# VH-VL binders against 4-hydroxy-tetrahydrodipicolinate reductase (dapB): the designs that were tried, part 4

Target 1, 258 residues: 4-hydroxy-tetrahydrodipicolinate reductase (dapB), of Thermomicrobium roseum (b9ky70)
Amino acid sequence: MLRLALTGVTGRMGRAVLELAASAPDIQLVCGLIRPARDPHEVAAQLPAPLALTSRVAELVQGADVVVDFSHPAVTVAVAEAAAHAGIPLVSGTTGLSEHDQAVILRAAQHVPVVQAANFSLGIALLHWLLPELVARLPTWDVELIERHHRHKRDAPSGTALALARTLLAAREPAPSPLVYGRGPGTAPRQPGEVGIHAVRAGGEVGRHTVLLATDDEAIEVTHWVQSRRAYAQGALEAARRLIGRPPGLYSLQDLVT

## First folded at step 8 (VH-VL)

Design g6 (from f2 with heavy chain Y32W)
Fold by OpenDDE, look of step 8:
Order: structure tokens, then C-alpha cells, then sequence
Structure g6 (fold): chain C 258 residues (1-258), chain A 122 residues (1-122), chain B 106 residues (1-106)
């Protein structure tokens, strides 16, 4: 049984991971991290599943086989150090780390396996693997990326879309032209070698990404979509499972699924 | 630069209600994880924590004074307000507001106001 | 209500090591914080989470917490270190301060 420690237990991802882990027969939740100024009883009452809580990072990792982190950068740093000291792997989805923070993570990764990801969708991770394979083998095909999200999403294109776009561009030889962000009046037709990226905002779409590869005669669409954040929690737990036994290093989610 | 500044009456009569305002600058009270506490210190005596408010509006009070204390915040004005009812001469003290930072969950009072002396006297 | 106990006073000669203790029930399970207060001034954080120094605090300041006793240690004590020192901990969303220790540098 995988003994799991969890940070960010009151956050959206932390809660999702906690809920999913609590129902997973191969996972034992051993400890969650709270901040010192919070009441552990009050926090516990708000959690979707029972979890022992501590405010001491050293205690968090003491009985765990792996730490899953969805907290704040400063907390991530402390957890990384503690994980390294304890000799247990770290799964971190915390974003917004400074260069200094990242340096600490890298140091930790010298001692234990660490996986960092802004998105723990296994599907997306596999797209990062699959897309270069397709693009490399179809060098003359047009490539476009279309992402669709709910009406309230402020960032356009999405971070995930941009990441996928970078993956596509990197797979092109020679270096392609810069990304084309949508096409409006006077911006068409498509130029040879360009990669377009398009953002759609409508309704309640959690997230949909489509990569289109096309010629005049045929086309391939690779589409990924998420129905709920549960997918990310599943990805994080799967990352935790797959990280066990790996040598020290900094891994992407893609590294763990390919 | 991050600053906290206490303001309010310096003289209060017994049984009256004290209202103190902490005006913060250099950070937002809406920032995730941010918190502000009120702490007082009678002349020549130790520090005494009174109340705390987090950015998510969760509040905590000193148990012995809970019935007399109310802490609130106005994010738009960058102010935290403490009210204390039924003031007594024993409540004479320098009142400080202090913050705990958002990031690392240090939960240390890393920045303090200058404090304001409140005297309770008839 | 939890109580943190400190010695009321401590005297050291310049250059000597000062150790200020803070004892409390279950303190070993919590983080300890330390604040320095000079006459007529607001408290200044000098130690957080047992042994972490804020920026600007000299390295001669160190902290530990074990066995329900937190200790602030000042090595090579200087005249400028003369102040009142307060320990603090969180207990169920309540901040608790010690009674304070007056450190005199003779």
C-alpha cells in the first residue's frame, strides 16, 4: 500500500486528490499539512475525507512513501527539502515558483525523484509525446491548434494550449514561423509552415484541445477534453504511483507515462 | 514597503466601546493566505494576542475576551478593524496590529504597526 | 488556555552566549516564534518556526524546539541585543505569547 502525504488539503486540487485517494484501495492517506495558525479541528471538518493533520513539515513526511503537493511555492520549497531529507519522492503541482524556489526543487531532485507539472492530465501528458511523433512524420501537413474553455476563462490561449503549441513548434524542422494567434479579416490565407492557435470561450467547457493536421485531401484531429478536475487528481495519484522506485531526478508527467 | 498603522481613540471611558483601525499598505488584505492580528501590551507587561482575521475572512479570538471582541476587514480600504466592548481600566495598553504573511505559512508576525496607546479612564 | 513560560530575566556579558527558554504544554509539537522588543519600540520577529531566521536577523541568533521547550540562543551577545524577548506559538488558531524575558547585557 502506498502511504501518501498531502499538502494543499483545503485547495481545490488538494481536496480532489484527498477524495480520490480516500477511495483508492492501494493508497493510504497518512498525513496532511496545515498552516500553524489554522485550527486542525476546523480544517478537518471541512475535508472531504478523514485525514490526520500536522503543521510541521517534518512530521508530514515521516510516515509517507510519497508527498503530493498542491500548495503555495514557499510551502513547496519546505516540503521538497523535507522530502529530500526523508528520502521520499515528491509530486508537485504547485505553480508560481520563483527561480530561487525552483533551484531548491532541483536540489531536492538530486536526492529523490520529483515530478512537477502544471497540469496532471495523463491525456495531455501523452499528447506531448504523441504530437511530436505525428508532426515529425508529416512535415508538410498544416498544423493548427484549437482550444475551447468556459466563458469565464481569462487567459487565452490557455496555458495548456500554449504548452502544446510549443511542443508542436519544437517538433518542426527547420524552425517554424512564430505562432499565429487566430485569424481575422485580412489575416488569411494561411502561410506555409505557420502554426495557428485559436481560443474559444463559450459555455461551461472545462477544457478541450484539438490539434489539426491537414492536407488538401485528408486530415487528422487529435482531441483531448476534461470532464472534471478529477482527471487531474487521478493524474497526480498515478504520478505518485509511478514515481516510486525511480532514481533521483526531476521528471515531467510525460516522463512517467511514456 | 509594507506598513501597518493603528488609529483610534487614545482615551476611552469605562464601559465604552473601543474601535481601532489598522490601515495596511504595501500588500492586499485579499491576498491568499494573508492575515492580520491585534495584539496588546499593558504598560510594563507582556504581549497579549487578541484576535486574528485571514484573507478568507476566517476569524479567531482570545477565548477570555471573545464576547467583547469583534474583528473585521474592509479590503477596499485596506483596513482591519477591532472593536472591544465594555472597556475597563485594566484594558489600558498599547494596541498593535501585526500581519502574518501569505506565502510560506510561516505564520509569524513579521511586520508590526507602531502601536497606539489606549488609556481607559473616567 | 495554553501557557508559555519564560524566565523573567537573564544577564550575560558581552561576547557570551545567551539562551532564553520557553516551555509549554505540547510546544514540541508546534512551531515556536521569537520576538525582540526594545524599550519604546514595536516587537521585531527574530525567529520563526523554531529555527528559521528572518531576513536581516544576524546569524548569531539561532533557535531550537524539543521536548516542549523552545530555546532562543544568541551567540556572541552584543550590547544591542539587550531587549525583551517573547516566545510565541499557535494553538488551535490562538496565538499564545510567553511572559517575556528581559535580557541584560552587562
Amino acid sequence: as target 1 above (258 residues)
Amino acid sequence: QVTLKESGPVLVKPTETLTLTCTVSGFSLSTWGMGVSWIRQPPGKALEWLAHIFSDDEKSYRTSLKSRLTISKDTSKNQVVLTMTNMDPVDTATYYCARIPESGWSDAFDIWGQGTLVTVSS
Amino acid sequence: QPVLTQPPSLSVSPGQTASITCSGEKLGDKYAYWYQQKPGQSPVLVMYQDSKRPSGIPERFSGSNSGNTATLTISGTQAMDEADYYCQAWDSSTAVFGGGTKLTVL
Scores: ipSAE 0.780, ipTM 0.914, lowest interface PAE 0.6, mean pLDDT 95
Fold by OpenDDE, look of step 9:
Structure g6 (fold): chain C 258 residues (1-258), chain A 122 residues (1-122), chain B 106 residues (1-106)
Amino acid sequence: as target 1 above (258 residues)
Amino acid sequence: QVTLKESGPVLVKPTETLTLTCTVSGFSLSTWGMGVSWIRQPPGKALEWLAHIFSDDEKSYRTSLKSRLTISKDTSKNQVVLTMTNMDPVDTATYYCARIPESGWSDAFDIWGQGTLVTVSS
Amino acid sequence: QPVLTQPPSLSVSPGQTASITCSGEKLGDKYAYWYQQKPGQSPVLVMYQDSKRPSGIPERFSGSNSGNTATLTISGTQAMDEADYYCQAWDSSTAVFGGGTKLTVL
């Protein structure tokens, strides 16, 4: 049984991870982290599954094989230090870390295996592996990226789309021209080597990313979409499983799935 | 610069209701994880925690005074308000508001107001 | 509600080490906080989560928590360290303060 400690238990991802972990036969939830000023009884009552709670970070990691973190950057720092001290792996999905915070994570990674990701979609992680393989073997094909999200998503293109675009660009030889962000009236015709990135906002789409590789005669579309945010929680738990036994270091989710 | 400042009456009659306002600056009461507490200190005595409010509007009170205390916040005004009913001379104290930061879930009272002395007397 | 117990007073000579204790039920399972208060002033956080120093607090201040007793230690005590010291902990969303310790620097 994988003994799992969890932070961010009241957050969206924390709750999702908790719910999923509670039903996983190979995972034993051992402890969750709450802030000292919160009532553990009240917090426990709001959780989707039973979980022992502590406000002490040292206690959180003491009985765990791995800690999964979806908390605040400042908490992540403390958890990373505690994990390093305890000699247990860290899975962290916390974003918004400062340079200083990141330095602490890196330091922890010198002692224990750490996986850090803004997105724990296994599918997306695999795309980062697959896309370079395709692009490298199809150097003359046109490459375009289309992402679709719900109408309320403010950032366009999505961070995921931009990350995928970077992966595509990095796989091109020679170095491609800068990304083309959409095309509208007055836009110059597509130039050789261009990579276009397009953002669609409509409806309730959680996230869909399509990479199009095309010639005049044939085309390949690689599409990933999320049907439920549960996918991210699943990815986090899978990361936890795969992180066990790995040497110290900072890993991407891609590193764990390829 | 982060500051908290208490304001309200300095003299209250017995049985009357005390209303204190904590005006904060340098941070937002809507910031995730932020909180403000009221703490009082009778002259020559120890600190006594009264109530707390988080940015998500979760509230907690001293059990023995819960029926008398109400804490609220107005994010638009950057104010936290404490009301205490049925004041008694024993409630004479310096009243402080203090912040707990979002950072690291320290949940320490890292910044305090200067305090305001409230005297309950006929 | 849990009670935190502190010695009412402690005297130390300049340069000596002062140790202020705070005892409470299950305090070892909780974080301890320490505040310094000088006459006519607001309390100042000097230690949080047992052993962490806020910015601006001298290194001569240290903290520990073990066996339901938290300890604030001031090494090389200086005259300026003369003050009331309060320990604090959270219990079920309730902040609890100790009775305070008056530290006198002789």
Scores: ipSAE 0.757, ipTM 0.895, lowest interface PAE 0.6, mean pLDDT 95
Fold by ESMFold2, look of step 11:
Structure g6 (fold): chain C 258 residues (1-258), chain A 122 residues (1-122), chain B 106 residues (1-106)
Amino acid sequence: as target 1 above (258 residues)
Amino acid sequence: QVTLKESGPVLVKPTETLTLTCTVSGFSLSTWGMGVSWIRQPPGKALEWLAHIFSDDEKSYRTSLKSRLTISKDTSKNQVVLTMTNMDPVDTATYYCARIPESGWSDAFDIWGQGTLVTVSS
Amino acid sequence: QPVLTQPPSLSVSPGQTASITCSGEKLGDKYAYWYQQKPGQSPVLVMYQDSKRPSGIPERFSGSNSGNTATLTISGTQAMDEADYYCQAWDSSTAVFGGGTKLTVL
């Protein structure tokens, strides 16, 4: 039985992790972290499942086998230090860490296993492994990346699309490949070797990324589709499971799924 | 440069409603985890916390004064407003606003305004 | 509301160590915060979450919290440290201050 401590319990990711962990037969939620200025009884009453709450980081990690963290950089840093001191692994999805914050995480990773990821999709992590294999075997095929998100998404291309594009370009090294953002009005034939990125904004889709590999005669599409943010929470829980028993170090999600 | 400045009446009559405004600069009231608190200090006496409001509009009030207090914010004006009804001479105090920093861990009152003395006379 | 009890005054000679206590039921289960207030001035945060110093606070300030008592310790006390000191804790979602300690350096 995996004893799990959780930060960010009232946030979107924290609630999703809490819900999934509460129904997982191999996981026991032992504690959640709240800020000192909040009433643990009031917060606990609003959670989708029972959870003991503390504002003290040392108490959070006590009796836990792993800490799952989706919070703020200042919280992540404090939790990383406490986890390292207590000898327990850390799974963190917190973004926006400064260079100083990141140095603290690296120091913690010298003593305990730590996984950091901005995206806890297992599927995306596997695509970062799979796509280089495809591109290496199909070096002359046209490569295009199409991403689709809900109408309210403000950034384009998505961060996931940009990361996948970097993976595709790296797989073509040493040969440079032009990266093209959309196809605007006018006459602009596709240049040899380029990788196009296309952003679609419609409906309520959480995220969909298609890599198209094509010739005149055939095509392969590899599509990763996220319909629910639950996918990220599931990925974080799986990362927590796979991190147990690993030597101290800083891991990517890809390291854990390959 | 982070600053908070209290403004409002210096003298109020008993039973009147006090309205105090805390104008902030150097930080945003919409920043995740950020909060502002009101604390008062009667002349020669200890600090007494009154209320706070966080960026997500979560509010809390001193239990003994909850029926008399209302806290609100206007992010576009960088202002936090405290209203206290039915003022009494015992409410004479210096009223401070103070920042609760955006870190979800600190929850200290890390920066204080200069304070404004409110005198309640009969 | 829990009551945080501080001694009303404390006197030390320059260079000596001042220890200001703050007592409350199960205070060690909560974080303690400390504020310095000089005459005519606003309070200044000098310690948070038991033992953490804000930027600009000298290393001679330290803090601890266990059981029912939090302590602010000033080693090598200087004349500029003469002030009122307040402890504070969170009780649920409300803040509670101690009654204050007047530190005199003589």
Scores: ipSAE 0.573, ipTM 0.817, lowest interface PAE 1.7, mean pLDDT 91

## First folded at step 9 (VH-VL; from g6 with light chain K52R)

Design h4
Fold by OpenDDE, look of step 14:
Structure h4 (fold): chain C 258 residues (1-258), chain A 122 residues (1-122), chain B 106 residues (1-106)
Amino acid sequence: as target 1 above (258 residues)
Amino acid sequence: QVTLKESGPVLVKPTETLTLTCTVSGFSLSTWGMGVSWIRQPPGKALEWLAHIFSDDEKSYRTSLKSRLTISKDTSKNQVVLTMTNMDPVDTATYYCARIPESGWSDAFDIWGQGTLVTVSS
Amino acid sequence: QPVLTQPPSLSVSPGQTASITCSGEKLGDKYAYWYQQKPGQSPVLVMYQDSRRPSGIPERFSGSNSGNTATLTISGTQAMDEADYYCQAWDSSTAVFGGGTKLTVL
């Protein structure tokens, strides 16, 4: 049984992880972190599953085999230090860390295994592995990236799309032309080596990413999509499972799935 | 620069209601994780916490004074208001508002107002 | 509500170490906070979550919490450190302050 501690229990991802972990037969939720100024009874009543709560970070990690973190940068730092001290691995999805914060995480990673990811989709992580393999073996093929998200998403292209684009570009030999962001009326035709990236906003799409590799005669589409944000929670828990027993170090999610 | 400033009457009659306003600057009360407390200190006495409000409108009160206290916020004005009913001379004190920041979930009172002395006298 | 107990006063000579204690039921399981208050001034946070120093607080200030007793330690005490010191903790969304300790630097 994997004993799991959790931060960000009242947040979107924390709740998702909590709910999923509560139904996982191989996971035992042992403790959640709350703010000192919050009432643990009131917070507990709002959680999707029963969870012992503490405001003391040292207590959070004391009985755990792994800590999953979806909180805020300053909390992440404290949790990282506590995890390092306790000798347990850290799974962190917290974003917005400063350079200073990241330095603390790196120090912690010298003592315990740490995985950081802005996106805990296992599928996306595997794409980062798969795409270079494809592109390197098909150097003459045209490459395009199309991403789709819900109508309310403001950033275009998505961060995930940009990350995938970087992965694609890095794998090309010779190096491709700079990224082309969409193609509007009056634009020049596709030039050799171009990689286009396109963003679609419509409906309630959680996230869909397609990489197109094509010649005049044949094509490959590699498509990943998320039907539920639960996928991210699943990825976090899987990361927790896979992190156990690994040597100290800072890992990407890709490192754990490849 | 982050500042808090208390305002309200400096003299209140017994049985009347005290209304104090804390005006904050340099940060928004709508910022996730922020909170503001009211803390009082009778002359020559210890600090006494009265009430707290988070940016998500969660509130807490000193148990012994809960029936007399109401804390609220106006995000548009960046103000936190404390009302205390049925004032008594024993409630004479310097009243402070203090912030707890989002950062680190320290929940420490990191910034205080200068305080306002409220005297309850007939 | 829980009660935090502090010694009402403490005297130290300049350069000596001052240790101010704060005791309370289950305080060892909670975070302790410390505030410095000089006459006519608002309290100033000098220690949070047992042992963490805010920016601007001298390194001679340190804190610990164990066995239901939190301790604020001032090494190399200076005249400017003369003040009232209050410990504080959270209990079920209630902030609790100690009775305060008057630190005199002789």
Scores: ipSAE 0.773, ipTM 0.908, lowest interface PAE 0.6, mean pLDDT 95
Fold by ESMFold2, fold request of step 13:
Structure h4 (fold): chain C 258 residues (1-258), chain A 122 residues (1-122), chain B 106 residues (1-106)
Amino acid sequence: as target 1 above (258 residues)
Amino acid sequence: QVTLKESGPVLVKPTETLTLTCTVSGFSLSTWGMGVSWIRQPPGKALEWLAHIFSDDEKSYRTSLKSRLTISKDTSKNQVVLTMTNMDPVDTATYYCARIPESGWSDAFDIWGQGTLVTVSS
Amino acid sequence: QPVLTQPPSLSVSPGQTASITCSGEKLGDKYAYWYQQKPGQSPVLVMYQDSRRPSGIPERFSGSNSGNTATLTISGTQAMDEADYYCQAWDSSTAVFGGGTKLTVL
């Protein structure tokens, strides 16, 4: 049994991790972190699964095999220090850490295994490994990236699409090819070596990314989509499982899936 | 840059209802984990916490005063409003609003308004 | 309902160490917070979660909390430290303040 402690228990990710962990036969939820200004009894009643709650990070990590953290940088730093002191691994999806905060995480990683990721999709992490292999073997094929998100998404292209595009460009054997943002009105054909990136905004889809590799005569399409945001919680739990027994160090999610 | 400003009446008669508004600037009331509290201080006396509200609309009130207090927020106006019924001369105090910062864990009152004096007399 | 008890006053000479106490049942199981208030001014946070110092607060301020007592310690006390000091803790979802300690630097 993997004894799991959790931060951010009232947030969307924390609730998702709780729900999934409660039904996982290999995981035991042992403790969650709550803010001092909340009644633990009232908070526990609102959670999707039973969980003992504390406001103290030392108590949070006591008796845990791993801590999963989706919270605020201030919490992440405190939890990283406590986890390092207790000798337990840390899985963190918290973003927005300052340089100072990141230095604390790096110090904790000298003592315990730590995985950080802004996105806990195992599928996206595997694409960052897979796509360079495809591009390296097909260096003359056209490469295009299409992403689709719900109508309310403000940024375009998506952060995931930009990261995948960087991975594709870095994998090209000639010098980096130009990245082209959409095909607007005009008369210009595709130029050799371009990588197009196209943003679609419609409906309620959480996120979908397709990489198209093509010649005149054939094509390969690699598509990843998120059916629900539970995929990120599942990825965090899998990261927690894979982190057990690893040497101290700072890992990306890609490091764990390759 | 981050500020909280209290506004409301200077004089209130006994039994009347006090309405105080806290206008915030430099931060968002919708930021996860953020909260605003009302704290009062009678002249020459100690601080007394009254109520708070968090970004997710969770609220809490001082037990001895909860029947008299209502707290609410309007994120579009950057305002937090406190209503206190049945005012009494002992409620004469400087009323402060204060921020509970984004983090969901520290729960300090890290930035305070300048305060507004409310006098309750006939 | 919970009571946090502070001594009403404390006097120290410049350069001495001031130790302001805050007593409450099982206070060490909770976090302690400290606020400085000068006459006519709003309170200023000087310590949170027992021993954490906010940005801009001098290193001479430190804090501890164990058993039934939290302590705010000011080393090398300066005239500018003269103020009222309040401790605060959370009791479930409600905040409780101590009665305050007037620190005089003479």
Scores: ipSAE 0.586, ipTM 0.838, lowest interface PAE 1.6, mean pLDDT 91
Fold by ESMFold2, fold request of step 13:
Structure h4 (fold): chain C 258 residues (1-258), chain A 122 residues (1-122), chain B 106 residues (1-106)
Amino acid sequence: as target 1 above (258 residues)
Amino acid sequence: QVTLKESGPVLVKPTETLTLTCTVSGFSLSTWGMGVSWIRQPPGKALEWLAHIFSDDEKSYRTSLKSRLTISKDTSKNQVVLTMTNMDPVDTATYYCARIPESGWSDAFDIWGQGTLVTVSS
Amino acid sequence: QPVLTQPPSLSVSPGQTASITCSGEKLGDKYAYWYQQKPGQSPVLVMYQDSRRPSGIPERFSGSNSGNTATLTISGTQAMDEADYYCQAWDSSTAVFGGGTKLTVL
């Protein structure tokens, strides 16, 4: 039984993690962190699952096997220090850490396993590992990336698509044009080594990314799609499971799927 | 630069209702975890916390004054408003607004306004 | 309401250590906060969550909190440290201040 402590319990991610953990037979929720200025009884009554609350990070980590953190950099730093002192792993999805904050995380990682990620999709993390392997073994194949999102998505290409494209491009030999955004209406032949990236906006799909590897005679498609943002909370819980028993160090989510 | 500024100064007659406005600059009242608090200090006496409001509209009041106090915010105007009913000469004090920073855990009053004098006539 | 008790005054010579206490039932189970207030000025945060020093506060300021007592310690006290000092803690969702300690440096 994995004893789990949480931060950010009133936030969207914290509530999602609580809900998922409450239905997971291998996880025991032992404690959540609450700000000193809030009444713990009032907050506990508003949570989607029962959880004991404390404002003290030392109490938060007592009796825990892992702490899962989705909060603010100041909380993350304090929790990292407490986790390191208590000898328990840390899973953190907090963003916006300063260079000074990051140094604290690195020091904690010298004593306990820490995983730090801005995105807890295990599928995307696995693709960042898998796709370079495919490209390295198929160095002359054409590589294109197609992403599809609902009609209301404003940024194009998606952040996930740009990150995947960088991974694909880095795995290829140098090329005259590294990344190509769509194909124009005129003359736009493919150059060796480039990666094309194409944004589709239609319907209501939350997100889909297809990498196409092709020759004149055959093709491989690798597709990842998201049905629910709860996938990130599930990924955080899985990261917590996979972190148990690992040596001290700072891990990416990709490190945990390899 | 982060600043908080109280309205006033003001002279109030006994039994009247006091309304104070704290205008903030350099931060957003909608930022997760952010709060603003009202604290007063009678002349020559100690600090006394009155109320606070967080970005998610969670509020708290000093227990002994709860029936007299109302706190609210308007994020579009960068304002936090305190109302205190049935003023009495004992309520004469400097009133401060102060920030509770966005960390969601530190909960210090890290930046204070310059304060405003509220005088209740005898 | 919970009561936080501070000595009304404390005098130290320049260079000496000043220890300002704040007493309350089981205060060590809570976080202590400290504010400095010079005459005619707004309070300034000098310590939070027992022992954390805000940016810009000299290293000679330190804090502790155990049992029923939180302590703000100023080592190598200077004339500029002369001020009123208030402790504060959270009781559930309400803040409580101590009565204040007037530190005199002579």
Scores: ipSAE 0.603, ipTM 0.845, lowest interface PAE 1.6, mean pLDDT 91

